# VH-VL binders against q9vr94, part 33

Target 1, 124 residues: q9vr94
Amino acid sequence: GVTEEQMWSAGKLMRDVCLPKYPKVSVEVADNIRNGDIPNSKDTNCYINCILEMMQAIKKGKFQLESTLKQMDIMLPDSYKDEYRKGINLCKDSTVGLKNAPNCDPAHALLSCLKNNIKVFVFP
Key: E = the ipSAE of ESMFold2; O = the ipSAE of OpenDDE; V2 = 0.75 times the mean of E and O plus 0.25 times the DockQ between their complexes.

## First folded at step 19 (VH-VL; framework fv_becotatug)

Design v4 (at its last look DockQ between E and O 0.05; V2 from the best seeds 0.00; counts 0 for: pae O 9.1 > 2, off the site)
Fold by OpenDDE, look of step 19:
Structure v4 (fold): chain C 124 residues (1-124), chain A 116 residues (1-116), chain B 107 residues (1-107)
Amino acid sequence: as target 1 above (124 residues)
Amino acid sequence: QVQLQESGPGLVKPSETLSLTCTVSGFSISDYYVHWVRQAPGKGLEWLGVIYWHGKTRYNTPFTSRLTISVDTSKNQFSLKLSSVTAADTAVYYCARELWYSFDHWGQGTLVTVSS
Amino acid sequence: EIVLTQSPDFQSVTPKEKVTITCRASQSIGSYIHWYQQKPDQSPKLLIKDASKSFSGIPSRFSGSGSGTDFTLTINSLEAEDAATYYCQQSSSKPYTFGQGTKLEIK
């Protein structure tokens, strides 16, 4: 597995790609999201969606279970994998019915679910 | 508890189709990939193919023209069909669950003998 | 496909001895190697995953190491119940492949 340093480095790259796309999302807000304080707004939701898309976790508002499991396996340190595996399974239906919802609601729903079901939660 | 169980006819005639079912319990078929692996008598293990939770499959190259793996979510079952069998297809057939790319649970296996 | 070659094919050992089984991949597979134990008339049982991670319920005498192309399964203080055939398996790429197996007999 990857080291924590490698994980955070990869996360930073994703953040560097997504934050500029959403100027209304400040670094502070992004840091809050990383820490589990997930707001519910169009800009922050779509910022989250950008990150999740880069992780191949969401596509066109639909949760991608298979790709998420694969990405988690290669992007997380070994100590995180079991907890994330469980959390991902618990959240497999978190975006059902939200595929065409506005304001990147599926992304918000998915991340919120993961945060609530993963004890050691990490996000870029 | 996690369980997988293979079932099907133990004897198949040459040129016929080998059909097996894997019944799973203790977990949702939507959460895991399931693989088929066989073992000829006194030989090693051979990977046949995989089916994903969404029904997508991938087969080992030698079997792409003869092998079909499917899922029945209503019965919590997976199936294997191998057409045009020969004596070389005589083996114990296993279904196995994948967790993080390893096979963490296996069925007991079912022997299929191809003979006239 | 990736070819896995185990060594030795067969080994007869005395209880309490240390046993080492090697698995060599035809190309680098990182740590995506897993070890299975198969006793006669039984299905394979997962021992070690990802080269060095012991699976749940596996005795501590089993351990794995290696990366890239060379991997090792070690059994410390062999028990009579460890008589079995051991297989390595790679999941780096499909098709998934297994080593030819190492049969371990206990004297």
Scores: ipSAE 0.012, ipTM 0.640, lowest interface PAE 9.1, mean pLDDT 92
Fold by ESMFold2, look of step 19:
Structure v4 (fold): chain C 124 residues (1-124), chain A 116 residues (1-116), chain B 107 residues (1-107)
Amino acid sequence: as target 1 above (124 residues)
Amino acid sequence: QVQLQESGPGLVKPSETLSLTCTVSGFSISDYYVHWVRQAPGKGLEWLGVIYWHGKTRYNTPFTSRLTISVDTSKNQFSLKLSSVTAADTAVYYCARELWYSFDHWGQGTLVTVSS
Amino acid sequence: EIVLTQSPDFQSVTPKEKVTITCRASQSIGSYIHWYQQKPDQSPKLLIKDASKSFSGIPSRFSGSGSGTDFTLTINSLEAEDAATYYCQQSSSKPYTFGQGTKLEIK
């Protein structure tokens, strides 16, 4: 199965793609988001959106539930799967009504929901 | 096999600069966060700071004016400098690798004594 | 800054008995808590991560539990080699902080 080191390396690649696109998001702010301190601003929300799109969790402001569950089964160590499946399903409607919201608001809503429903969530 | 090894002078005079190196093997230092942690004799653990991907640092509040952490990727080395030391800076100094929020590998530690 | 308070500071225990060590956070930290064992003259070793996940190679007698502010490390059947100081550490926010430590001694 997938190791925590493999998951870490995949996360770093996602950050290396997304973080340079948002220069107002510092590495410290990105680390705070990873640890669950999620700000609500355009730049941070759009950074989050970039990461979530790379995870195939969001597309055009809509949470991709089936794709997220498939990615979780393939990409997470087995010890993470039950808690993540539960939290992912609890968040199935987190972006409903926000598809056309500005400033990447759906990404903020989705990540906030996942943080609230997964005891430790891993996020690049 | 992941290894971290601290090195540097064991004795430093008050008001001078403590300088340590952490040499790593078994992983690329550009792919992980390395932290510095210290432990005064008979005391608990104290987090000092971290170097992030891309080389930026974060320091514990009491050390912001005195601490510098840096990296040399060509040598697989992390460095710590702590200026203006006092006897209170006498401690075992550790470097440690973070993997998903916890420290999965530690160096063996090096004792630094601040004494005249 | 998040303060972690461990209890007890020290405990003398008989081999094969169950030991519990608690760690209380000054504010909610989810499950961003990790436990380390430190034997004399050694570096800390990771035991439990994310409150309850055993690190690779850790004996099954060690377990962790809790979320929010109250966390417990349990040693179900203490062995003589488990005499050490145990630390909790939070990673919910920087600065990362450690509890003051719990020293276990075998009697």
Scores: ipSAE 0.448, ipTM 0.842, lowest interface PAE 2.7, mean pLDDT 90
ESMFold2 (binder alone), look of step 19: mean pLDDT 93; pTM 0.949

Design v5 (at its last look DockQ between E and O 0.06; V2 from the best seeds 0.00; counts 0 for: pae O 5.6 > 2, off the site)
Fold by OpenDDE, look of step 19:
Structure v5 (fold): chain C 124 residues (1-124), chain A 116 residues (1-116), chain B 107 residues (1-107)
Amino acid sequence: as target 1 above (124 residues)
Amino acid sequence: QVQLQESGPGLVKPSETLSLTCTVSGFSISDYYVHWVRQAPGKGLEWLGVIYWHGKTRYNTPFTSRLTISVDTSKNQFSLKLSSVTAADTAVYYCARELWYSFDKWGQGTLVTVSS
Amino acid sequence: EIVLTQSPDFQSVTPKEKVTITCRASQSIGDYIHWYQQKPDQSPKLLIKSASKSFSGIPSRFSGSGSGTDFTLTINSLEAEDAATYYCQQSSSKPYTFGQGTKLEIK
């Protein structure tokens, strides 16, 4: 598996891509999200959606379970994998019924679910 | 201070619908899942269902045809409706917050008696 | 559904004794087991989460162990205030389920 340093480096690259697309999302807010403090607004939700899309976790508002599990295996240190695998599976239906919801609600729902179901939660 | 509080009628007639409300304070309903759990007098705990902030629900199998859980984000409230009640539905009903798989916060519970 | 079976159903013990309550799952649930304490006319209170992690504010005399299918709640040096019914609960899969409970009385 990858090291923690590699994981965080990869996360930073994702931030560097997504944050500029949403100027209303400050670095402080992004850091809060990383730490599990997830707000509910259009800009932050869509920022989250950007990150999740890069992770291949969400596509057109639909959670991609198999893709997420695959990316998790690649992107996370071994010590994180079991917990994330369980959490991901528990959140498999978190976006059901939200596919066409506005304001990137599916992304918010998915990340919120993951936060609530993963004890060692990490996000870019 | 995190708080959950159940409210509703303490008495319901058979075949009617039991309606309860869970009012939460001290946290955002968007950050947590809320569950309903009941306990018949002198019995154990029974999981009824869960609701997400966006309204998605999952019910325990025995209640799928009778149970409806909903959320009102504007009021920070959750609701439970159980239709066609019988004496077997007499119980203390709890709403509880889930954090990392466990129920870390509970309401005080509200007793609902089904009787004619 | 996953069935949780606790043992014993009832136990009467003297203060300062050690008590062990077991919870067996019908299938492997990893460490997704939690323990609750419920006193009469009160709501359940979380004691142990994820098999062995103490919840905030819980006395150190409470501890949990186990993985897979067999789990144990241990209370060292019982106090009178520990008289209650204890429940295990699994969150490995839905529906969430509870053990039948263990009533603990203090002599």
Scores: ipSAE 0.027, ipTM 0.690, lowest interface PAE 5.6, mean pLDDT 91
Fold by ESMFold2, look of step 19:
Structure v5 (fold): chain C 124 residues (1-124), chain A 116 residues (1-116), chain B 107 residues (1-107)
Amino acid sequence: as target 1 above (124 residues)
Amino acid sequence: QVQLQESGPGLVKPSETLSLTCTVSGFSISDYYVHWVRQAPGKGLEWLGVIYWHGKTRYNTPFTSRLTISVDTSKNQFSLKLSSVTAADTAVYYCARELWYSFDKWGQGTLVTVSS
Amino acid sequence: EIVLTQSPDFQSVTPKEKVTITCRASQSIGDYIHWYQQKPDQSPKLLIKSASKSFSGIPSRFSGSGSGTDFTLTINSLEAEDAATYYCQQSSSKPYTFGQGTKLEIK
């Protein structure tokens, strides 16, 4: 199974790719998002979208349920999986109707739903 | 093997600057969040501040004007400077690594006494 | 700033007893609470993270529970080496804060 150090290293890789693309998003703001304090602005939403695309959780504004469940199996320690599977399934419709919404709104909607339905929230 | 070790002078005079280093091994300090925490003798733990992956810092409110945390990645070391110290700054000072929200590794601590 | 209040401050305990330590947060912190053990003249050691997840290598007699504002550390069948001070710590928001500590002594 995946260790917490391996999960941390994978998360850092995603941040190293996405965070420089959004210079108005500070490390502290990214940490607030990781802790489930999810702002609603263009820059933060599109940063979140970048991370979710790297996780194969969102594609062109649509939640990718099957690929998200597969990535969860690869990226999370076993002790996290049952809670995440439940929360991910509760959010299957969170991006319905938002395909062409502005400001990366589907990413904000998806992550907000996941935060509300996952007790131990983990995000890179 | 992940290790952190604090070092610096054990005695500092009032009004001077307390200066400590934390040397780490088994991980790169640029890959983790590293914190300073202190504990006055016989008292509880007090969070001082953090340095993030890319050198940005955050300090606990009472210390924002006196505290500087910095990094030397080539030596795998980070440092604490606390200016204008008083006897209230006498404490054991710890460096600690954050891994997924909690402090999974701590240094052994170093006692700093502020005394004239 | 989030205040953490532990109970009790001190407890004298016989080996093999069950010990319960509580930590109450001044506002909801979800599951962002962590428990540390500190023996005399030693640095703190992580026991339980995120309310209920055992840290690697921690004996199974240690467990954590709770969510929101009310959290519990439980030591089932206390052993002599468990004499220490125990701290809860929140990571929900900066500044990170610790409870005042609970000292367990073996009688």
Scores: ipSAE 0.379, ipTM 0.812, lowest interface PAE 3.2, mean pLDDT 89
ESMFold2 (binder alone), look of step 19: mean pLDDT 92; pTM 0.946

Design v6 (at its last look DockQ between E and O 0.06; V2 from the best seeds 0.00; counts 0 for: pae O 7.6 > 2, off the site)
Fold by ESMFold2, look of step 19:
Structure v6 (fold): chain C 124 residues (1-124), chain A 116 residues (1-116), chain B 107 residues (1-107)
Amino acid sequence: as target 1 above (124 residues)
Amino acid sequence: QVQLQESGPGLVKPSETLSLTCTVSGFRISDYYVHWVRQAPGKGLEWLGVIYWYGSTRYNTPFTSRLTISVDTSKNQFSLKLSSVTAADTAVYYCARELWYSFDHWGQGTLVTVSS
Amino acid sequence: EIVLTQSPDFQSVTPKEKVTITCRASQSIGDYIHWYQQKPDQSPKLLIKSASKSFSGIPSRFSGSGSGTDFTLTINSLEAEDAATYYCQQSSSKPYTFGQGTKLEIK
């Protein structure tokens, strides 16, 4: 099964892709987001959107519930899955009404919901 | 097999700089966060600082003016320098790896005594 | 800075009894709390991560619970080898901080 080391390595690869695209997001700010300190700005929201798109969790501002559940099964150790499945389902409507919102607002809404509904939310 | 090992002088004179090296194996140092933690004799654990992916650092507030953490990725090593030491800096110094928010592997620790 | 306060500071315990150690945070830290065991002259050893997840290879008698500000490490059916000092540690924000420690001794 997927180990925590494998999950960590996958997360670093996502940060390697996304962080350079947003130079106003420092490594420390990205790490604070990882620890659950989620700011609300265009640059940070779009950095988060980049990560969530790589996870196939969001597409054009719309939460991809079934794809997210599938990716969770691939990317998380078995011990994480029940808590994540529950939290992911609680967030199914988190981007509803935000499809046309600017500044990657749907990504901020989705991550904020996931953090609030998953006790320890792992994030790159 | 993940291993961390501290090394450096066991005795440092007051006002001088304490220098330690942590040599790691079983993982690339650039792929993880690595921390320094210390423990004065008979006391609790005190977090000193971290080096993140890509080499950025964060230090605990009392140490921001005296502490430097650096990394040599080609040697798979990172180091600690603590300047202007006093007897209060006498402690066992640990390096530790962070994996998903907790410290999953620790070095064995090295005692540094600050005395004349 | 987030202060972690453990209780008790010290406890003499009898083998096979249930032991409870608490850790209280000065502000909400979600489940970003971890428990370590440190035996004399040894490095700390991760027991429980993220409030309640057992680390690999840790005996099932160790469990963690709590969320937010109040956390508990429980040792069911204490064994003599469990004599050690136990620390909680938060990773919700930098600086990371540790509780002051709880020392368990076997009667």
Scores: ipSAE 0.611, ipTM 0.885, lowest interface PAE 1.8, mean pLDDT 91
Fold by OpenDDE, look of step 19:
Structure v6 (fold): chain C 124 residues (1-124), chain A 116 residues (1-116), chain B 107 residues (1-107)
Amino acid sequence: as target 1 above (124 residues)
Amino acid sequence: QVQLQESGPGLVKPSETLSLTCTVSGFRISDYYVHWVRQAPGKGLEWLGVIYWYGSTRYNTPFTSRLTISVDTSKNQFSLKLSSVTAADTAVYYCARELWYSFDHWGQGTLVTVSS
Amino acid sequence: EIVLTQSPDFQSVTPKEKVTITCRASQSIGDYIHWYQQKPDQSPKLLIKSASKSFSGIPSRFSGSGSGTDFTLTINSLEAEDAATYYCQQSSSKPYTFGQGTKLEIK
């Protein structure tokens, strides 16, 4: 597996791509999200959606379970994988009924679910 | 210890609304999905619907117009309301927790009889 | 909806015998099949999840197999306490559905 340093470096790249697309999302807010403090607003939700799309975790508002598991295996250190695998499966239906919801609600729901079900939660 | 417990009136008159509560303990309701399943006397199991941690619901097709499932996170409770009941709605009603696509914990069930 | 058909509906067996219950799905459901045991006046209990994975605390005499449309629950060396009705359940798609049940009686 990758090192923790490699994981964070990859996350930084994703953040650098997505954060500029949403000027109303400050670095501080992004850091809060990284730490598990997830607000519920259109800008932050869509910022989250951008990150999740880059991770191939969400597509057109739908959670991509198999893709997420694959990416997890590639992007996470081995010590994180078991916990993430469990959490991901617990969140398998977290976007159900939200596919066409506005304001990137599926992304908010998915990340919130992951945060609640992963003890060693990490986010870019 | 994971626990689910159904509660509500054991008798309901025809055309009235059946209301049940599922009280949970030993886990956070925001971490799991909860389903309602019923079983008519001497019959098999019938899936009624599911509620997700964020409040979204999906109902079995026959119950779409009569069934409402809700959640109260402050009380760790789920609710089921089934309107316009008939004798065909007489059954033991269960709430069950889903983990990895299976129902790993069930309530004890509560019998609801529809009779005039 | 996906229809699950169990076989047999009823079986009377003696202790220590091997029991096999089958569940057939109307369409492929991968391994999204689960088995439950229900004794009289009790709630269903999970035995096997995902076709072949034993749930925690379940005796080793219970096992599951199959994929796609055909699944089997096996009780290797039946015990008196195994008298119950057994259900298969699919979670491949909603609505979730159950088999009609298989009642096992001990002679």
Scores: ipSAE 0.014, ipTM 0.663, lowest interface PAE 7.6, mean pLDDT 92
ESMFold2 (binder alone), look of step 19: mean pLDDT 93; pTM 0.949

## First folded at step 20 (VH-VL; framework fv_becotatug)

Design w1 (at its last look DockQ between E and O 0.04; V2 from the best seeds 0.00; counts 0 for: loop humanness VH .265 < .308, pae O 3.8 > 2, placed apart)
Fold by OpenDDE, look of step 20:
Parts: C-alpha cells; structure tokens; sequence
Structure w1 (fold): chain C 124 residues (1-124), chain A 116 residues (1-116), chain B 107 residues (1-107)
C-alpha cells in the first residue's frame, strides 16, 4: 500500500488542479472541507465534485461504487481500507435521485455521507 | 480564534516522566493534526511528534521509546509524556495545530527544566 | 530525515533595507516549505506557507518563493519590528524538520 505521505501528496495534486477552477472557494474553505466542515453552496459543491471526479468516485453526478473501491485499494494506506470499504458501501445510494446540474448536489451528498460513515476519513 | 495553551510542571527530576497538556479553545480538536515541538534554551526548534484526530500517533525517531502523545476529545485536550528525562530534555515545549501541512496556531510554550 | 540549511545564520541590517533568507533542503520537497517568525520570549508565528502563500494577517512586505530544494524568504523594506529569528520548516515527509534559524537584528 501507499504511505500517508504519498496519500496526502496525491491529494494535494488533486486540490491544485480543482481549486483554481473555482476562484470563489478560498484555500481556507477548502481546508475546512477537508476537516469535515462541508458547506452547501454551488461553488463548494462543484469543487468537491471536481475532486471526486478525479478520484473516479463520481461521474455525471452518479456514484461509481466499483470504481471507488478500486481507487481506494490503490490510493489509501492499508490501515484505512477496511473502514473505507464499509463506509463506501453504506453510501452507495447517497446520490440517487439528486440532480447534478447546476449545484452539484450529488457531490455534496456523497462527501457528507462518507464523512459521516468513515471515522478515519481524509479528503484533499 | 483558535487558542492553544500548554500546562504542566515546570520542574522535573532526572529519570522521571515529563507530563504536559495542551488545552485547545475556540475550536474543536477533532479533524485536525496536533503536534508537539520543543526548543532548548538558545537553540532551534525540534519536532517531537503528532497525533491525528482519530488517535494515530507518529514520533520523531529519537523519542520513539520515551514519548507518548494522547488525546482527550471530551476535554478538547491532548497531552505529552516523556519518560526517563535528562538535562538534555530541558526546553520550552510548544503545542501546535497543523492546517494543511503548516503550523498555523501555536501555544505560548511552557518551560520545563530537568534538575535534581 | 530531510535536512534544511538556512543562510545566513545571522544578519544585521538597517530599516527599509531588503532582506533575503534562503533555505536549502537535502532533497526535493516540492512546495512543502513554510516560514515562521519567532521574537524573543514568544512562540513561532506562521508567515508563509507552501513556499509562497502568505498567511492571514501577515504584512505584504513578507514574501516567499522557490520549489524543489531552494527556497527564499524576502522582507521588502525592513521594519524595526521585524527583528526576530526566522525558521523554515518542511512537511514533505516525517519527521518534520526545521532549519537552524536565521537571526535578524535591526541596527
């Protein structure tokens, strides 16, 4: 498995790609999101969507269960995997019935669900 | 608005255990990484270790056998225990919060002197 | 561990001058370098994070640059209140490490 440092490094790269695309999302707000303070706004939701798309966790507002499990297996330290597998499965229906445009609601719902069901949770 | 404050004995005898507590106010201890850093008199900064919000710890190599960091979420505190102290452990001890890899908040520091 | 070497160790300058402090890492650390200011009998204060991002409330005269192994802290037009010891710190890998510090005195 990967180290924690590698995990965080990869996360930083994703953040560096997505954050510039949403200038209304400050670095501080992004840090808050990482720490579980997830606001509900179009810009922050779509920023989250950008990150989740890079993780191959969401596509066109739909949660990608198998893809997420695959990416989790290669991107997380071994000590994280068991709890993440459980949480991911618990959130498999978190995006059902939600419209992606224009507010990226599925991304908000998915991240919120994962945060609430994974104790050792990390986000870029 | 987040504030950190170190507390504990300022004097410890050789071979005893140094115990300090960092009290966090103005923010929750959950979901952050919390660090201990010390500074010997007239010297630079030395990283001691970190505790994550979920309880995992990592210590600097020289201290792996002597250092224990713990967290009490109910009290919004985290602590340091350094056993078998010597005069070389005399220093100002700081607690700090990590936000995205940098230490954005520091305690005022507390001097601990190891002396018989 | 990653070793950070600052230059110079000590500098004495007059107000309004430009000051440059360098920090070299023993290996590439990307942009995971941060700068702190510590005044006598005070705790360190974050100035610059991730090589070039100013922390909130920091005067504009402070700036940072660099990537990989070579980094620079610049104080453009030094003020008397800037007398302090400055440290670089890397977060690229554990253990976190600091430079040895640069003491800045104001004439």
Amino acid sequence: as target 1 above (124 residues)
Amino acid sequence: QVQLQESGPGLVKPSETLSLTCTVSGGRISDYYWHWVRQAPGKGLEWLGVIYWYGKTRYNTPFTSRLTISVDTSKNQFSLKLSSVTAADTAVYYCARELWYSFDHWGQGTLVTVSS
Amino acid sequence: EIVLTQSPDFQSVTPKEKVTITCRASQSIGSYIHWYQQKPDQSPKLLIKHASKSFSGIPSRFSGSGSGTDFTLTINSLEAEDAATYYCQQSSSKPYTFGQGTKLEIK
Scores: ipSAE 0.028, ipTM 0.686, lowest interface PAE 3.8, mean pLDDT 93
Fold by ESMFold2, look of step 20:
Structure w1 (fold): chain C 124 residues (1-124), chain A 116 residues (1-116), chain B 107 residues (1-107)
Amino acid sequence: as target 1 above (124 residues)
Amino acid sequence: QVQLQESGPGLVKPSETLSLTCTVSGGRISDYYWHWVRQAPGKGLEWLGVIYWYGKTRYNTPFTSRLTISVDTSKNQFSLKLSSVTAADTAVYYCARELWYSFDHWGQGTLVTVSS
Amino acid sequence: EIVLTQSPDFQSVTPKEKVTITCRASQSIGSYIHWYQQKPDQSPKLLIKHASKSFSGIPSRFSGSGSGTDFTLTINSLEAEDAATYYCQQSSSKPYTFGQGTKLEIK
């Protein structure tokens, strides 16, 4: 099964792709987001959007519920899956009405919802 | 299996610089976050600082003017330098790996005594 | 800086008893609390991470609970080898901080 080292390595790859695209997002800000301190700015929201697109969780501002559930099964250790499945389903409508919102607002809304509904929250 | 080992002099004179190296085996140093933690004799654990895989550092507030953490990827090592030491810096110094928010591997620790 | 306060500082314990150790954070830290065991002259060892997840190879008698500001480490049916000092540590924000420690010894 997927180990915490494998989950970490997959997350590092996503960050290595996305973080350089948003130079105003420091490593420390990215780490704060990982710890659940989610700011609301264009740069941080679009960094989050980049990560969520790599996870196949968001596409053109729309939450991809079924692909998110599939990627969760691939990327997470078994002990995380039940809580994540429940939290992901609770957030199925988190981007409704935001698809065309500016500043990657749908990504901010989705991640904020997931953080609030997943107790052991992990993010790249 | 990841293993960490601290090395460096066990005795340092006051006002000099304490210098330690942590050698990592069984994993690449560039893949994780690496920490220094110390413990004065008979006391609790004190976090000193971290080096991220991008080379950035963060230090605990009392140490910001005296502490340097650096990495040598080619030797798979990271290091601590603490300048202007006093007897209050006498402690066992540990290096540790962070994986998903916690310290899952620790070195064995090395006692550094600051004494004239 | 987030201050972690453990209770008790010291406890003399009898084998097979249930022992609880508490850790209180000065502000909410979600579940970003971790527990370590340190035996004399040894390095700390990770027991519980993310408040309640057991680290690999840790005996099932160790468990953790809590969220927000109040956390517990429970040793169900204490064994003699569990005599050690226990620390909580938060990773919600830097600087990372430890509780002051709780020393357990066998009566």
Scores: ipSAE 0.535, ipTM 0.864, lowest interface PAE 2.2, mean pLDDT 91
ESMFold2 (binder alone), look of step 20: mean pLDDT 93; pTM 0.953

